VH-VL binders against q6p0a1. Designs and how they scored, part 9

Target 1, 160 residues: q6p0a1
Amino acid sequence: TQPHAGQPMDSTSVGGGLQEPEAPEVMFELLWAGLELDVMGQLHIQDEELASTHPGRRLRLLLQHHVPSDLEGTEQWLQQLQDLRKGPPLSTWDFEHLLLTGLSCVYRLHAASEAEERGRWAQVFALLAQETLWDLCKGFCPQDRPPSLGSWASILDPFP

## First folded at step 6 (VH-VL; framework fv_masavibart)

Design b40
Fold by ESMFold2-Fast, scan of step 6:
Structure b40 (fold): chain C 160 residues (1-160), chain A 121 residues (1-121), chain B 110 residues (1-110)
Amino acid sequence: as target 1 above (160 residues)
Amino acid sequence: QVQLVESGGGVVQPGRSLRLSCAASGFTFSKYAMYWVRQAPGKGLEWVAVIWYDGSNKYYADSVKGRFTISRDNSKNTLYLQMNSLRTEDTAVYYCARHGYTSDSYLFDYWGQGTLVTVSS
Amino acid sequence: QSALTQPASVSGSPGQSITISCTGTSSDVGGRKYVSWYQQHPGKAPKLMIYDVSNRPSGVSNRFSGSKSGNTASLTISGLQSEDEADYYCSSYAGSNTYVFGGGTKLTVL
């Protein structure tokens, strides 16, 4: 039916040339719609209609292919991220990775049933939170040093 | 070829325990979530339990919560169902089944032949 | 009583088309893509026929198709054949790691 099926999207203008990055409200709507962990430990969007939007499809691809689904993968990515911190502040893409990986970590922390596994997820989340705060501060954080893991663990403990 | 073979079924008295096994072959077992589904004689299918690919999370139908325990041994490519405090209404053919094609699809793509559990006195 | 509602039976003649409905709620059918259909012949294990509402796995005849409208999913079998006589079950993921089945529909080929 489409006479130009093989043409690039920029040649078949629909709407949104010169589009701004996704608005914060759109990301909030996707997060508000509810994310859940699937049986493979992968975070995904519950609502099919929202998942089929352009922002939803982009988020699904990021979650499926770029966000680790298990503890080992999350720890490996955190180590890689920490090594890259010798350079300039994180790119928008890296920052999105960081935020979504942290969110995935929180869901896995809540789902974990074993105390030892919960502890490991809590520690990884604390470290990811430190990296997020450091990037947001851009060198102007409230103190010379970020909070210790002990301080962050207290915040993450459901039974303080 | 994907194969799932259940074993461990039999006749047991109410209140007793039984352990079912499901031997998997023909795929990378450790990458797939697994299910137990049962079917009482002449009745429909009923989901029993799911276990995530790494064994980290387990979920159960309300009818079996607190009595059944699903587990897996990824080194042996084997799925288990420990059934405690068995009731006559647990009488069914028990199938093991594999989670579907992608992590964001929830389906039972391959099924074993089933093993019959009869709970009677 | 099943979480998803199917007719107990449906019948058709060879060469005709029949449709089996599966009705749930917005949380398991209407708002989700996870509806699947299974065929079970007497004494045999179920076989996946349709997944994610309308997708066919390799090896399943194109005579089988799936669709969804609102909170009702449908399995349609065209060109009905004697070997299609079986029990058909719908299933869906209801969220919160909960899985539901329909009560099953006995298809009789007259």
Scores: ipSAE 0.012, ipTM 0.620, lowest interface PAE 8.6, mean pLDDT 80

Design b41
Fold by ESMFold2-Fast, scan of step 6:
Structure b41 (fold): chain C 160 residues (1-160), chain A 121 residues (1-121), chain B 110 residues (1-110)
Amino acid sequence: as target 1 above (160 residues)
Amino acid sequence: QVQLVESGGGVVQPGRSLRLSCAASGFTFSKYAMYWVRQAPGKGLEWVAVIWYDGRNKYYADSVKGRFTISRDNSKNTLYLQMNSLRTEDTAVYYCARHGYTSDSYLFDYWGQGTLVTVSS
Amino acid sequence: QSALTQPASVSGSPGQSITISCTGTSSDVGGRKYVSWYQQHPGKAPKLMIYEVSNRPSGVSNRFSGSKSGNTASLTISGLQSEDEADYYCSSYAGYNTYVFGGGTKLTVL
């Protein structure tokens, strides 16, 4: 049978343009300008038209049900991830959750006004970033496992 | 201690405009999101609008969207509600309320005493 | 109709316990931890009694407690006193900076 619009996996050809899917372009629009924090600290899609697309509905589900909105929930999720993780790579699902949780932390850092609260969000973000970087290495550059939340906390707290 | 004082209520005809104010004291106003909530005589509470601490993000109940505008002046510790195209069903006591958020999550943790808006011919 | 369902009235005698229910959907009460309860005496502003389902602000009596099961949150008042007679409202965050209230419950202390 014929390849659909030049998207066959078992057919490789040099040159040739492909029709770009709408979904990646919509996802870029969502991530660039469509997200904001609500007053509870949960990321949501601001634009209802974007949220009604197929990628928007999927992202909305992930943000509402799988990304923690508060600091304690974020710390708990990170600890659980670190306890269960054996090494890179993470599953696609876990990697998406890691990225979205990190993105949530960035928005919360921007919103935080108190030094202590900002410091705690920055700490969790740094650990999430290290988990992400470790995963992105994918065996091209061996890296030490990122420190656990407890290990990082003990560095910042001189009186454990 | 936290205090919120609403003003600007009164009697207006349908289709007219009115602006409400809420003067805040006893806390760092610029760090808190703020709400307007209304209550029709003898009826229950209805959320009207919310504004984030920095004034960038504003959200409205569907019943008032396009007609009401929430705003704030952090230098004056004052919250505003501009009410346009008023309808008889907008008749209510309008309350100003604070959102407690820092490291806690409270809805409507402190309320003002309210100001009555009557929309009648 | 209100977005959250409360009984119109409840009653009890001094010293008894009463419970007021607040039923929503998975998009508000059931799926979120942001359920609050407010007490309103006639002619007065509402007062926050419970936040995040079960937490009490400073100054609120231990006689007031909150809980949640599925899509229904509950406010329980133990050791009823005459000053508890008031209207009680539940509220929940519904996502996307949207907030909903229950229709209110009038508590009568007989």
Scores: ipSAE 0.024, ipTM 0.637, lowest interface PAE 7.5, mean pLDDT 82

Design b42
Fold by ESMFold2-Fast, scan of step 6:
Formats: structure tokens, sequence, C-alpha cells
Structure b42 (fold): chain C 160 residues (1-160), chain A 121 residues (1-121), chain B 110 residues (1-110)
């Protein structure tokens, strides 16, 4: 990590507890090895030591206060995003929020034991993925705007 | 006042089935994850199962996996444990317990009085 | 997962302090903040005494305190009273929505 203006770059010392991992390494560990769903259905950081790093503390706050923990909350958030979104690109904060909500959906989909629940999480995840792809294209995608939750739900009828 | 009242315990033969119930009152049942914890006579506590607040996800101790099923009916404020293929070692007092209020906390904050299940021939 | 290790018994006199240990692994006690302690009187349901290593719920005496060092959590009871005589169990979240309990410690107040 590059030092901020006015901060000298210290030498990289060998030694376990004295050198914090760089933010990208910690984020990789948090996203792929350190996350799990709690009994309330909220995504949280499994390892307290990782959670105590600066990136871990920030991620914990985002997951607890800004990422929905249940299906209804996730659908409501997605609907509000779609209603308020004018077009790509999203702000960095909104994109991060979208990405973390999608990650939460992946964990919920993986953990789902009931077919109906799995189908509902898969539906929401697909819509979040389309929103993410639309943003990544920055207006250069040949595709139309992603469909609303309502239009997608009519196509994916869980009770035919 | 938070209350959890277990019922359904009794004497049953090995290989048979039994269904336990836990009636919850004094709190919004649908907002809490719930647990079953058992205690064999003269022995310690053993976690059995957990079910999330919505009923969407269920997890079991290895000793009961494939034989026991946890479920809940939020409209009736009731937690259930369906116990199949019972074994002598399943003999225990079965407690219903509530998950703590904080989602990032893992604790058993309120417990019922327990219901005794005796598996013998 | 493996159960947590507690001493089978501990004893003390009124007014003294005693400590009960609870030893696990890095996958439960050592790597997490989710250690809780429960008091059980004969024939009664367990009661939560300590959660998240050192926090007390409302209504629990400040004579009860918790701590953790490495893979070992400890429950300390100061100013022992006859009413403290009970079985004490530690518990820890073990990841992946699973939980482990210690074998229990019988506290005798002499």
Amino acid sequence: as target 1 above (160 residues)
Amino acid sequence: QVQLVESGGGVVQPGRSLRLSCAASGFTFSKYAMYWVRQAPGKGLEWVAVIWYSGSNKYYADSVKGRFTISRDNSKNTLYLQMNSLRTEDTAVYYCARHGYTSDSYLFDYWGQGTLVTVSS
Amino acid sequence: QSALTQPASVSGSPGQSITISCTGTSSDVGGRKYVSWYQQHPGKAPKLMIYEVSNRPSGVSNRFSGSKSGNTASLTISGLQSEDEADYYCSSYAGWNTYVFGGGTKLTVL
C-alpha cells in the first residue's frame, strides 16, 4: 500500500505480529476463507483476529448495518436500487454495496436446504448479477437495462 | 416474560420415533433462531440442532444427523424436533433454547425446563 | 467437533474466589469471541451467566467474570456463596453453525 501524503514509508520488517497484511491480502482471506452465515441469516466474519483488522472492522460494519440478512430485505433493497438508479456507473459505495449483497446471496444460496428457498435466492442473485454486469459495462453493453424484480418474478413462477 | 415449554417426551423403544414440541411465549418467536440441546442422565450438555428464524436453514450435531429433523411453525410460536430411529444413547432431557438477540452473538439466552426422553426395551 | 475440556470438580469456601478453565482448539475457543458459560442447579435448566467471553447478562452478579487466553477460557467466581454451588458448563461456537460444550465442572462450596 502506498503511503498517504506526508507519511514516510517504513521499512518492511520480518516478524509475525508487527506487520499487518496489506488490505488486498486481508480482503481475499475475508471474502473466500473468513465469511460464514450466522444463525440469524446474516453474513459475518468467522475469524475474530481477521475481523479486528481495519478492513475487517469496516467489512463487519457494512455487513451488519447495510447488507440485508433475509430474502425480503434483499428483495426490497434490490427494488429500491432499481427504482433510484438512473444508469451506469454506480458510485463506488453503491457498487461495493451491490457486490456485498450479491456475495450474501451466494452464501444463502449455498446454505439453502429447501428447494423453494434455494429457488428464491437464485432468482434474486440472478438479478443482482445482471445489475453488476450492467454497471461493469459502463454503458458499452449492447443489452437493455436489467429487468425489475417484478418482471423476473413473473417468469420464475415457483408454483406452476 | 420469556417462556419456553417443552413437551412430547416419554418412554420409547429403540428404532421408534418421537416428536418433541417447544411452545414459546413472551417474545416475537419469528425473530429468533432456536436450538435443541440435550443432557443424558448424570452427564453434560450436548448441542443437537439449530434452526434459523425463518426456518430456511437447519444444522445438526453429527450424532443425530440423518435421524433428527428440526422444524418450526412461526404462526403457532412452536419449535419441533422429529426424532427417528431412536437409540439407547439418545436417552436424555431435551431442552429448547433461544438464540441471543444480537445476530453476531452465539449464545443460549433462555432455556425451557426440559422434557425427558427415555429410549429402552 | 471435539468437546471442550473442563475440570470435573472444583471447591472453595465462602468468601473465596475460584476459577474454572475451559480448553478448546483454535477452531472454537482460541479463534473466536463466542464463549459462553452456564450455571445449572440440580433438576433445573441451565442459566446463562457469561457470553462472548466476558460479558454478563442483566441480573447476573458482578462476582462472575470471564476471560480468555489462547485456547483456554476461564470463569472466575469471587466472594463465593452457598448459592453458587452448581454445575458450570462452557460453550463455544465452533463454526459452520455448530456448537460444542465442555464436560461440566461441579462446584462445591464447603
Scores: ipSAE 0.007, ipTM 0.610, lowest interface PAE 8.8, mean pLDDT 82

Design b44
Fold by ESMFold2-Fast, scan of step 6:
Structure b44 (fold): chain C 160 residues (1-160), chain A 121 residues (1-121), chain B 110 residues (1-110)
Amino acid sequence: as target 1 above (160 residues)
Amino acid sequence: QVQLVESGGGVVQPGRSLRLSCAASGFTFSSYAMYWVRQAPGKGLEWVAVIWYRGSNKYYADSVKGRFTISRDNSKNTLYLQMNSLRTEDTAVYYCARHGYTSDSYYFDYWGQGTLVTVSS
Amino acid sequence: QSALTQPASVSGSPGQSITISCTGTSSDVGGRKYVSWYQQHPGKAPKLMIYEVSNRPSGVSNRFSGSKSGNTASLTISGLQSEDEADYYCSSYAGSNTYVFGGGTKLTVL
């Protein structure tokens, strides 16, 4: 694409000084091991060293200012998305919001102690997952073939 | 004990309106999503509408979209179904039902006794 | 919307076991634990018998069991009794806040 620096087939594109491929490792560490709920139910980055990385600082900003921390706010945001969305694809920003809001629901579901509370967060998560799958298919999933939604079951499965 | 009591059914002419109510007791009404499910005489069950516990999300079966409106008043423990532009095929017993909670499933755990709506000339 | 397929009727004698099938798609049956079963006696409201494919609510006899294989869920009633005679409906969540029922199966105890 236009904003590239250098040619992909040139041997000079191979350089030991490139740090771009290492950033996803930090992001995976943040998403899988570095997040927790605060006292108010908002996701935050547990490890201050990880939070101080460039991707950690960006994620902190998104979580603090753009991801709803309560159930009603999450439902309202989802309702707005569903009402205003005319098709895929979502912008990169909206897609990130969708994913992080879903992740927040998973953490809240895990922290919930009662069946009623778990059911509420599971409902919202399931709908967020549907919106995500529709975006990933870019509206071209075969209509005759039901989409494989087994990933939702595995995400919602109770694990120790 | 959980109780759901429907009311408001009756005989009404095509094109008219009717409002159903469901009075809930024996549980924290504001904590549960609620459903309307109908059954035409001699036929099977058909989901009509759902409303989430805060009332922010409402969804309808295609057969009733644009004609029926589901609502709730959590302060009165009451669920409503406003039925407009009634058709003869809307003739059915209307049940209100409570959403069952589990981590990754949806089901109807308690049902009312139903109220009969007859749409006839 | 999408509908679940059930046989119109099934019959058995007291003491026998019978099975009622409920066939859908991978999105509402095969890939999910959304299937529930309801018993309806003539003139009465439906009663939840099974949820999450195989779980029984408190107060439901252990003669009732649920299972799933591929895109087909099954309700099995063992030790059939006269009071089991009723209509049985399966239900599932079909996504996007859409809920579906099977056409119902009339169980006759001979």
Scores: ipSAE 0.000, ipTM 0.487, lowest interface PAE 17.2, mean pLDDT 78

Design b45
Fold by ESMFold2-Fast, scan of step 6:
Structure b45 (fold): chain C 160 residues (1-160), chain A 121 residues (1-121), chain B 110 residues (1-110)
Amino acid sequence: as target 1 above (160 residues)
Amino acid sequence: QVQLVESGGGVVQPGRSLRLSCAASGFTFSSYAMYWVRQAPGKGLEWVAVIWYDGRNKYYADSVKGRFTISRDNSKNTLYLQMNSLRTEDTAVYYCARHGYTSDSYLFDYWGQGTLVTVSS
Amino acid sequence: QSALTQPASVSGSPGQSITISCTGTSSDVGGRKYVSWYQQHPGKAPKLMIYEVSNRPSGVSNRFSGSKSGNTASLTISGLQSEDEADYYCSSYAGKNTYVFGGGTKLTVL
């Protein structure tokens, strides 16, 4: 026995709430224009009104507690994912974590000023993108496993 | 409804070969990694082998490396275990199991009923 | 190759709670979220009861719960019933695409 439309309605949002835009519109605003890096290198929601929506509050918690805040942490998380992952599919949680970590990499790549640091963020982002594409196939296409950090590094310097 | 049905078990002499099959139904077989797990009479569970969804990567327990080969035919929804150079300590019920879909974790979410392999002289 | 350590047996009375431990190392139980528990009745296939330390599959009673502290995972069964009498196995990913099981714990409901 489930309530109408499968899931119980979320009652944690009190007050007016009924005039809020549909979640997809709010999510687009959050992802496209609402995010920025703070002084600690952590991705956060810039707009306080967007952050106070239900999707905004959830996203803020995920970014604060589950996305690595620096390059070394991001490389360690990717390596752990690659070491433990034996194939698609990922759980919904791990896929969401993968997407948010990739989004974080894009922001940090744009903020990087040193060539070496920029190169490392670009490498990690490329590998996260490959992991994401591999998961989207869910075994239905003959896509090869994404390259590891070590394997990918060799491709960046093909010239003697 | 997910179903896994093992077959091919029997009595065989030491040094001989046997091939087990596992027929899968009720899910998209080609999207899941698959396992073989065994249990000797009166003993615990022991992981034997895993094969990735596309068949490209295979891994084995040290006790069976070089003797057993896991394979799959995604067009027939069937998993196989080729067992060569059988030893008395390979006597066990062999279970086919599916990699869990609801989690990235390394879990065995559905199991077959098993097929008994007895290696005896 | 190293197996996880479980007590050989545990017992309890109907309506009570019992806990089964599963001890590994930092490379399996301690460092990872990939602990699962299986119930096996005599002559039957194992059934997944808990995955990722504490999550329950659909159809598993709320009386079953999982937890982890350091290198030890625990399965707790509350409100013991006669049907809970079975062997219980823990399992974990051990790295390098290898998997380990505990030795199993026989639960007796007195």
Scores: ipSAE 0.000, ipTM 0.468, lowest interface PAE 18.8, mean pLDDT 78

Design b47
Fold by ESMFold2-Fast, scan of step 6:
Structure b47 (fold): chain C 160 residues (1-160), chain A 121 residues (1-121), chain B 110 residues (1-110)
Amino acid sequence: as target 1 above (160 residues)
Amino acid sequence: QVQLVESGGGVVQPGRSLRLSCAASGFTFSKYAMYWVRQAPGKGLEWVAVIWYDGSNKYYADSVKGRFTISRDNSKNTLYLQMNSLRTEDTAVYYCARHGYTSDYYAFDYWGQGTLVTVSS
Amino acid sequence: QSALTQPASVSGSPGQSITISCTGTSSDVGGRKYVSWYQQHPGKAPKLMIYEVSNRPSGVSNRFSGSKSGNTASLTISGLQSEDEADYYCSSYAGSNTYVFGGGTKLTVL
């Protein structure tokens, strides 16, 4: 075929406008109404349509592969975080992981029917909350690190 | 190979109690949630109870809630169902069943042979 | 009464295809992908045939397939064989760690 000196051009849409759904709005819907504990103790996205969105797929992968489903795994993850952490701030990834692990603990605490089980999840959640608080302070709060897993009793003791 | 073997069934009078056992082998029992499912003679399947893999949470069908208790001993690879205040309508074959391995696998992937409980009138 | 609705019976001749429906609500079949199907021969324990609507366990013939539209899941058996004659049950996770079964469908291979 030979080059043409001139060619017809289609006028195409510029594809402007704000037509994409807002990722934060979808994420809020997922976190507020879309999560459920499965029978294996893992958080999962209840609604398959929400799970099939881009934020939903990312959240599903994080919950299934990076958030522990049991107490021992949660304690091991927390211990690893505490051993490696030198101070605030956490990376965005570590902070997100910390937040989702804490959310998992809240769901497990809510689901627990036995007082002893509730107590165990409550103590781990308290330690995760202290790690989160320490990150949010970023040099403006007390310098002391959150208590280690072995020192959890100091947080939950009503008579210090 | 995965095997589930139920025992403890028999004939019992209304108002009495029975304890069923399910012996598991061929897999790591402590990694799986477990179920009891029953089937009345000539009728369909009815879910009875579930216990989480670590024994921490237990849930029951409304028809048995308050009368039946599911439990497990992960050191012995054994699942139990304590049945109290039995009624004639509890007459059924009781199956032990395993939860699917993945978090997205909500299925009864392996079943035992069942044990018959007859509550005589 | 069973929570999920199935036809009481279905029949077909060898080599044909048949479909069994399973109708629930948005809290079980409609809103989730946790529908499973079980085959039960007389006097035997149920066997898992389909999980998560359309997935087959290893060892289950590809003649068995599953699908879902709205609140209704379907099991289709193609190339019908005499050994397929059995009762078929659907099941779904119903939320809050509860589970429901259909009433069962008797498949007769004529």
Scores: ipSAE 0.006, ipTM 0.588, lowest interface PAE 11.2, mean pLDDT 81

Design b49
Fold by ESMFold2-Fast, scan of step 6:
Structure b49 (fold): chain C 160 residues (1-160), chain A 121 residues (1-121), chain B 110 residues (1-110)
Amino acid sequence: as target 1 above (160 residues)
Amino acid sequence: QVQLVESGGGVVQPGRSLRLSCAASGFTFSKYAMYWVRQAPGKGLEWVAVIWYDGSNKYYADSVKGRFTISRDNSKNTLYLQMNSLRTEDTAVYYCARHGYTSDSYAFDIWGQGTLVTVSS
Amino acid sequence: QSALTQPASVSGSPGQSITISCTGTSSDVGGRKYVSWYQQHPGKAPKLMIYEVSNRPSGVSNRFSGSKSGNTASLTISGLQSEDEADYYCSSYAGSNTYVFGGGTKLTVL
């Protein structure tokens, strides 16, 4: 069926002029070679040609306006997600947002030069991964849902 | 008003070290990535280094990698460039500059007046 | 020496228009929208004139405009005035947190 009113996604229109590249091929290129961290730590699409495709435009909107660019914002968003979540499954939008936020964490983890900062990004990524797995398992995963970010961070700190 | 003021330039012998400072005022320093750009007398502009807003990442031009270190102290609104193993070809006016209007703009929007570094025997 | 190619000099008479080119590769100018232009008067710091190919900062005259075609960006100055006499530099983000400058163009207002 047609996307619901609550979905932020735009469909590619054939009447819009230029023919859009096939979405799966472009998405692979974007995710594998098209993304880069800017100097503020936000993921952006390097190539303006890729960014102008339908999947590129959608991804750009998500990255620029909805995915946190700094550690504090990422921790705050995860805490809000955990506090407001009523249980699995997450909406398609929230799940996609969760995955992109995790991808952002991976980029930031590898860019970080200080051990302490790398540790904090690794902790946040682990919590995001657990939320993703918990949703995919529909609440019946091998391990319990993680505690709040603040509590989890203090537990992980002693273990390198 | 928004201002960047460089200091620390001078005359040094080849192989020696020098540290430059850039004092920022009139804006929230901790929200901006910062740059060092140099210009040899009578020559063009050359990008030297960039440091992210929080100091977490640093990048350098190939000509200075392993010799220069960019750093910042956000509590003091100050940018630094530690220059080691100086060469005569490092002689230049060194400018500090602020990253542009949006996080992805990649422009040098505010510049200091520069400080001259002369490396001579 | 410089990563981006600019003509060494350009000249024009008051009231005329001139264009300065800046040629790079697909990894900088051609593949991105992150081209900026700087004006430098003798003994002074550079001043940002154009960013993101064609955008003007507040306070920059609308006589200055920027464009890009393929691997070449252009700065156009219309209605030339004596105060426009300066060196002009292009710059581009080159990916992986690196930045490149053109060799500079000396504009002479005849």
Scores: ipSAE 0.022, ipTM 0.638, lowest interface PAE 7.7, mean pLDDT 81

Design b5
Fold by ESMFold2-Fast, scan of step 6:
Structure b5 (fold): chain C 160 residues (1-160), chain A 121 residues (1-121), chain B 110 residues (1-110)
Amino acid sequence: as target 1 above (160 residues)
Amino acid sequence: QVQLVESGGGVVQPGRSLRLSCAASGFTFSKYAMYWVRQAPGKGLEWVAVIWYDGSDKYYADSVKGRFTISRDNSKNTLYLQMNSLRTEDTAVYYCARHGYTSDSYLFDYWGQGTLVTVSS
Amino acid sequence: QSALTQPASVSGSPGQSITISCTGTSSDVGGRKYVSWYQQHPGKAPKLMIYEVSNRPSGVSNRFSGSKSGNTASLTISGLQSEDEADYYCSSYAGSNTYVFGGGTKLTVL
């Protein structure tokens, strides 16, 4: 089944070792207020207690080992992802990677001080958003083309 | 059918200004980034400027920075290039082109017929 | 100077194959797949022939193919025909919302 955008770590389940309150509330805390950029430009989990939950440990694994921390790495990942799309639909892992890489771009876009740097992160985010939309269509996208490269990024950061 | 039609070219003296227009039809103009590309007589293609889909971001070739301004009016499906302080070296056919979306490529997928700008004494 | 280097001219006989090179740097051609090729007949607008190094738009003959090795992209035209006689330009995204073209190659069909 195609993963939902609202479940970037796992498209199907986040129950695992957690009891009430539900694991989705922990994921919401992590995604809404639990993430920050470290000094190297990599996303990390601020709260060590949240990071020690099952969803937190899985998210930490993806962020540390699979999400690029710089522009060049993000562009290289985007190119690799575009090649993967030519085959079967993205795996749950690849889709989570895509969503988290996009989220990283958003944080970097917000942190960027110079207009040129901000524009570059916005471009990469827009392309990643296109890939996400394409995967959700599973090759049967409506005739309407995706928004221009600046569209998605501009909506999220209207100040470039 | 996607169509781009440039207009506004002509003969102008050095130091003067000229405004080019590009009328777009056959697609949702407001969703595409647009380019201006020029070609001097007997020379190759040179990228001039790009504008994002909503007009929020603009970039220029070093040769025209500070003199040319790209803009768009999405309500009229029209792209513009305001050319100030024209030089003889700006003599060229000016093409407008659309940013292509064939799986996210950086390409010029549709081009207009071009409009000639001649800057001469 | 053009940012991307192409030979000024290339020639071939009908039915033969020719290859046009396009050399850039690691910031545009090398390590990236954002290379496109354009065909321009005299007095006409350019036409997209190849995008993303090797992909063809709808309506472009399969006689046209693209490839890349290191910092050099190549356009190959097989089964050369008289209507292929034109100028060919490569282009690449160069980062920072900047775009570059090659100097162009004039193809002559003998």
Scores: ipSAE 0.005, ipTM 0.473, lowest interface PAE 17.7, mean pLDDT 76

Design b50
Fold by ESMFold2-Fast, scan of step 6:
Structure b50 (fold): chain C 160 residues (1-160), chain A 121 residues (1-121), chain B 110 residues (1-110)
Amino acid sequence: as target 1 above (160 residues)
Amino acid sequence: QVQLVESGGGVVQPGRSLRLSCAASGFTFSKYAMYWVRQAPGKGLEWVAVIWYDGSNKYYADSVKGRFTISRDNSKNTLYLQMNSLRTEDTAVYYCARHGYTSDSYYFDYWGQGTLVTVSS
Amino acid sequence: QSALTQPASVSGSPGQSITISCTGTSSDVGGRKYVSWYQQHPGKAPKLMIYEVSNRPSGVSNRFSGSKSGNTASLTISGLQSEDEADYYCSSYAGSNTWVFGGGTKLTVL
């Protein structure tokens, strides 16, 4: 099993005494000020210099190959996550994907111009946020399991 | 085989309106962002507008903003450009073009044959 | 007028090589792999020749190649043929969901 379309970029260490900025600080700059939404609905890194860093290349790989770009794909990914989830905690990989998918939803929600589409993105984001919170409540939070996408879809359109 | 066919061009007086259509076939239209690009007689190419694959977001060149509206009907595989308050400088061949396949594919991979719009008094 | 700068014309003889430049800024040509090149014969629609600076679509001759250095992209056509005589346009994504074109270069095959 080779990595999807590129190599896994899990290491930020550099040999020979050269130090890179802390990965969390660079990631914060990327996520806070470095992203924009393209015409396909995918997040991409605006700043070429930041995109060329090791954390930037890893983030680009995740955004292009693992984070859905449209509403249907996002709903399908959420349904897949809910179907396969055995309970908290999520793996580090799944948790990161959950967070990035949620971030993508926030950008799509901000960009949406029509009330109906904006409402759908808001509701998918709410379910992703609940999945995140449910994971963070490992054994301490009395929070109920997040509703399935099917249940949420019924709430979104109770009158078929 | 990807095909894009524009229609609706013609001669119109300044201040009037025209609606252009682009019929798409040979690909899943609803999965691609679409563009309008124009070319004035003897001049170069100028980007006019883009619409996202789901129709949710639309962006325009400054020269047409507030006058032109891009739209699409994914059930009919058709792209539209509603042109209002036409000016003589809007005279051009209007091309329909498809966005490249991947998330950072910021190019025009297939083009229609174009439709001529002439704005004259 | 045009956001990207191209020479107005270039000429070459059959079998020779020519290069067309396209100069922009760090936010377009100098940024990511945003540059594409289009060939337009008189009275016809543009055709994609190069995308993402240096990639060729299927069906485009390997005589066409693209490169970039700093804020300048280049289209090189080797082994010139009479059918290459056309107008060539560069284009780049310019950020904020906007696109720009060069002014176009008329290639004359002597």
Scores: ipSAE 0.000, ipTM 0.540, lowest interface PAE 14.1, mean pLDDT 81

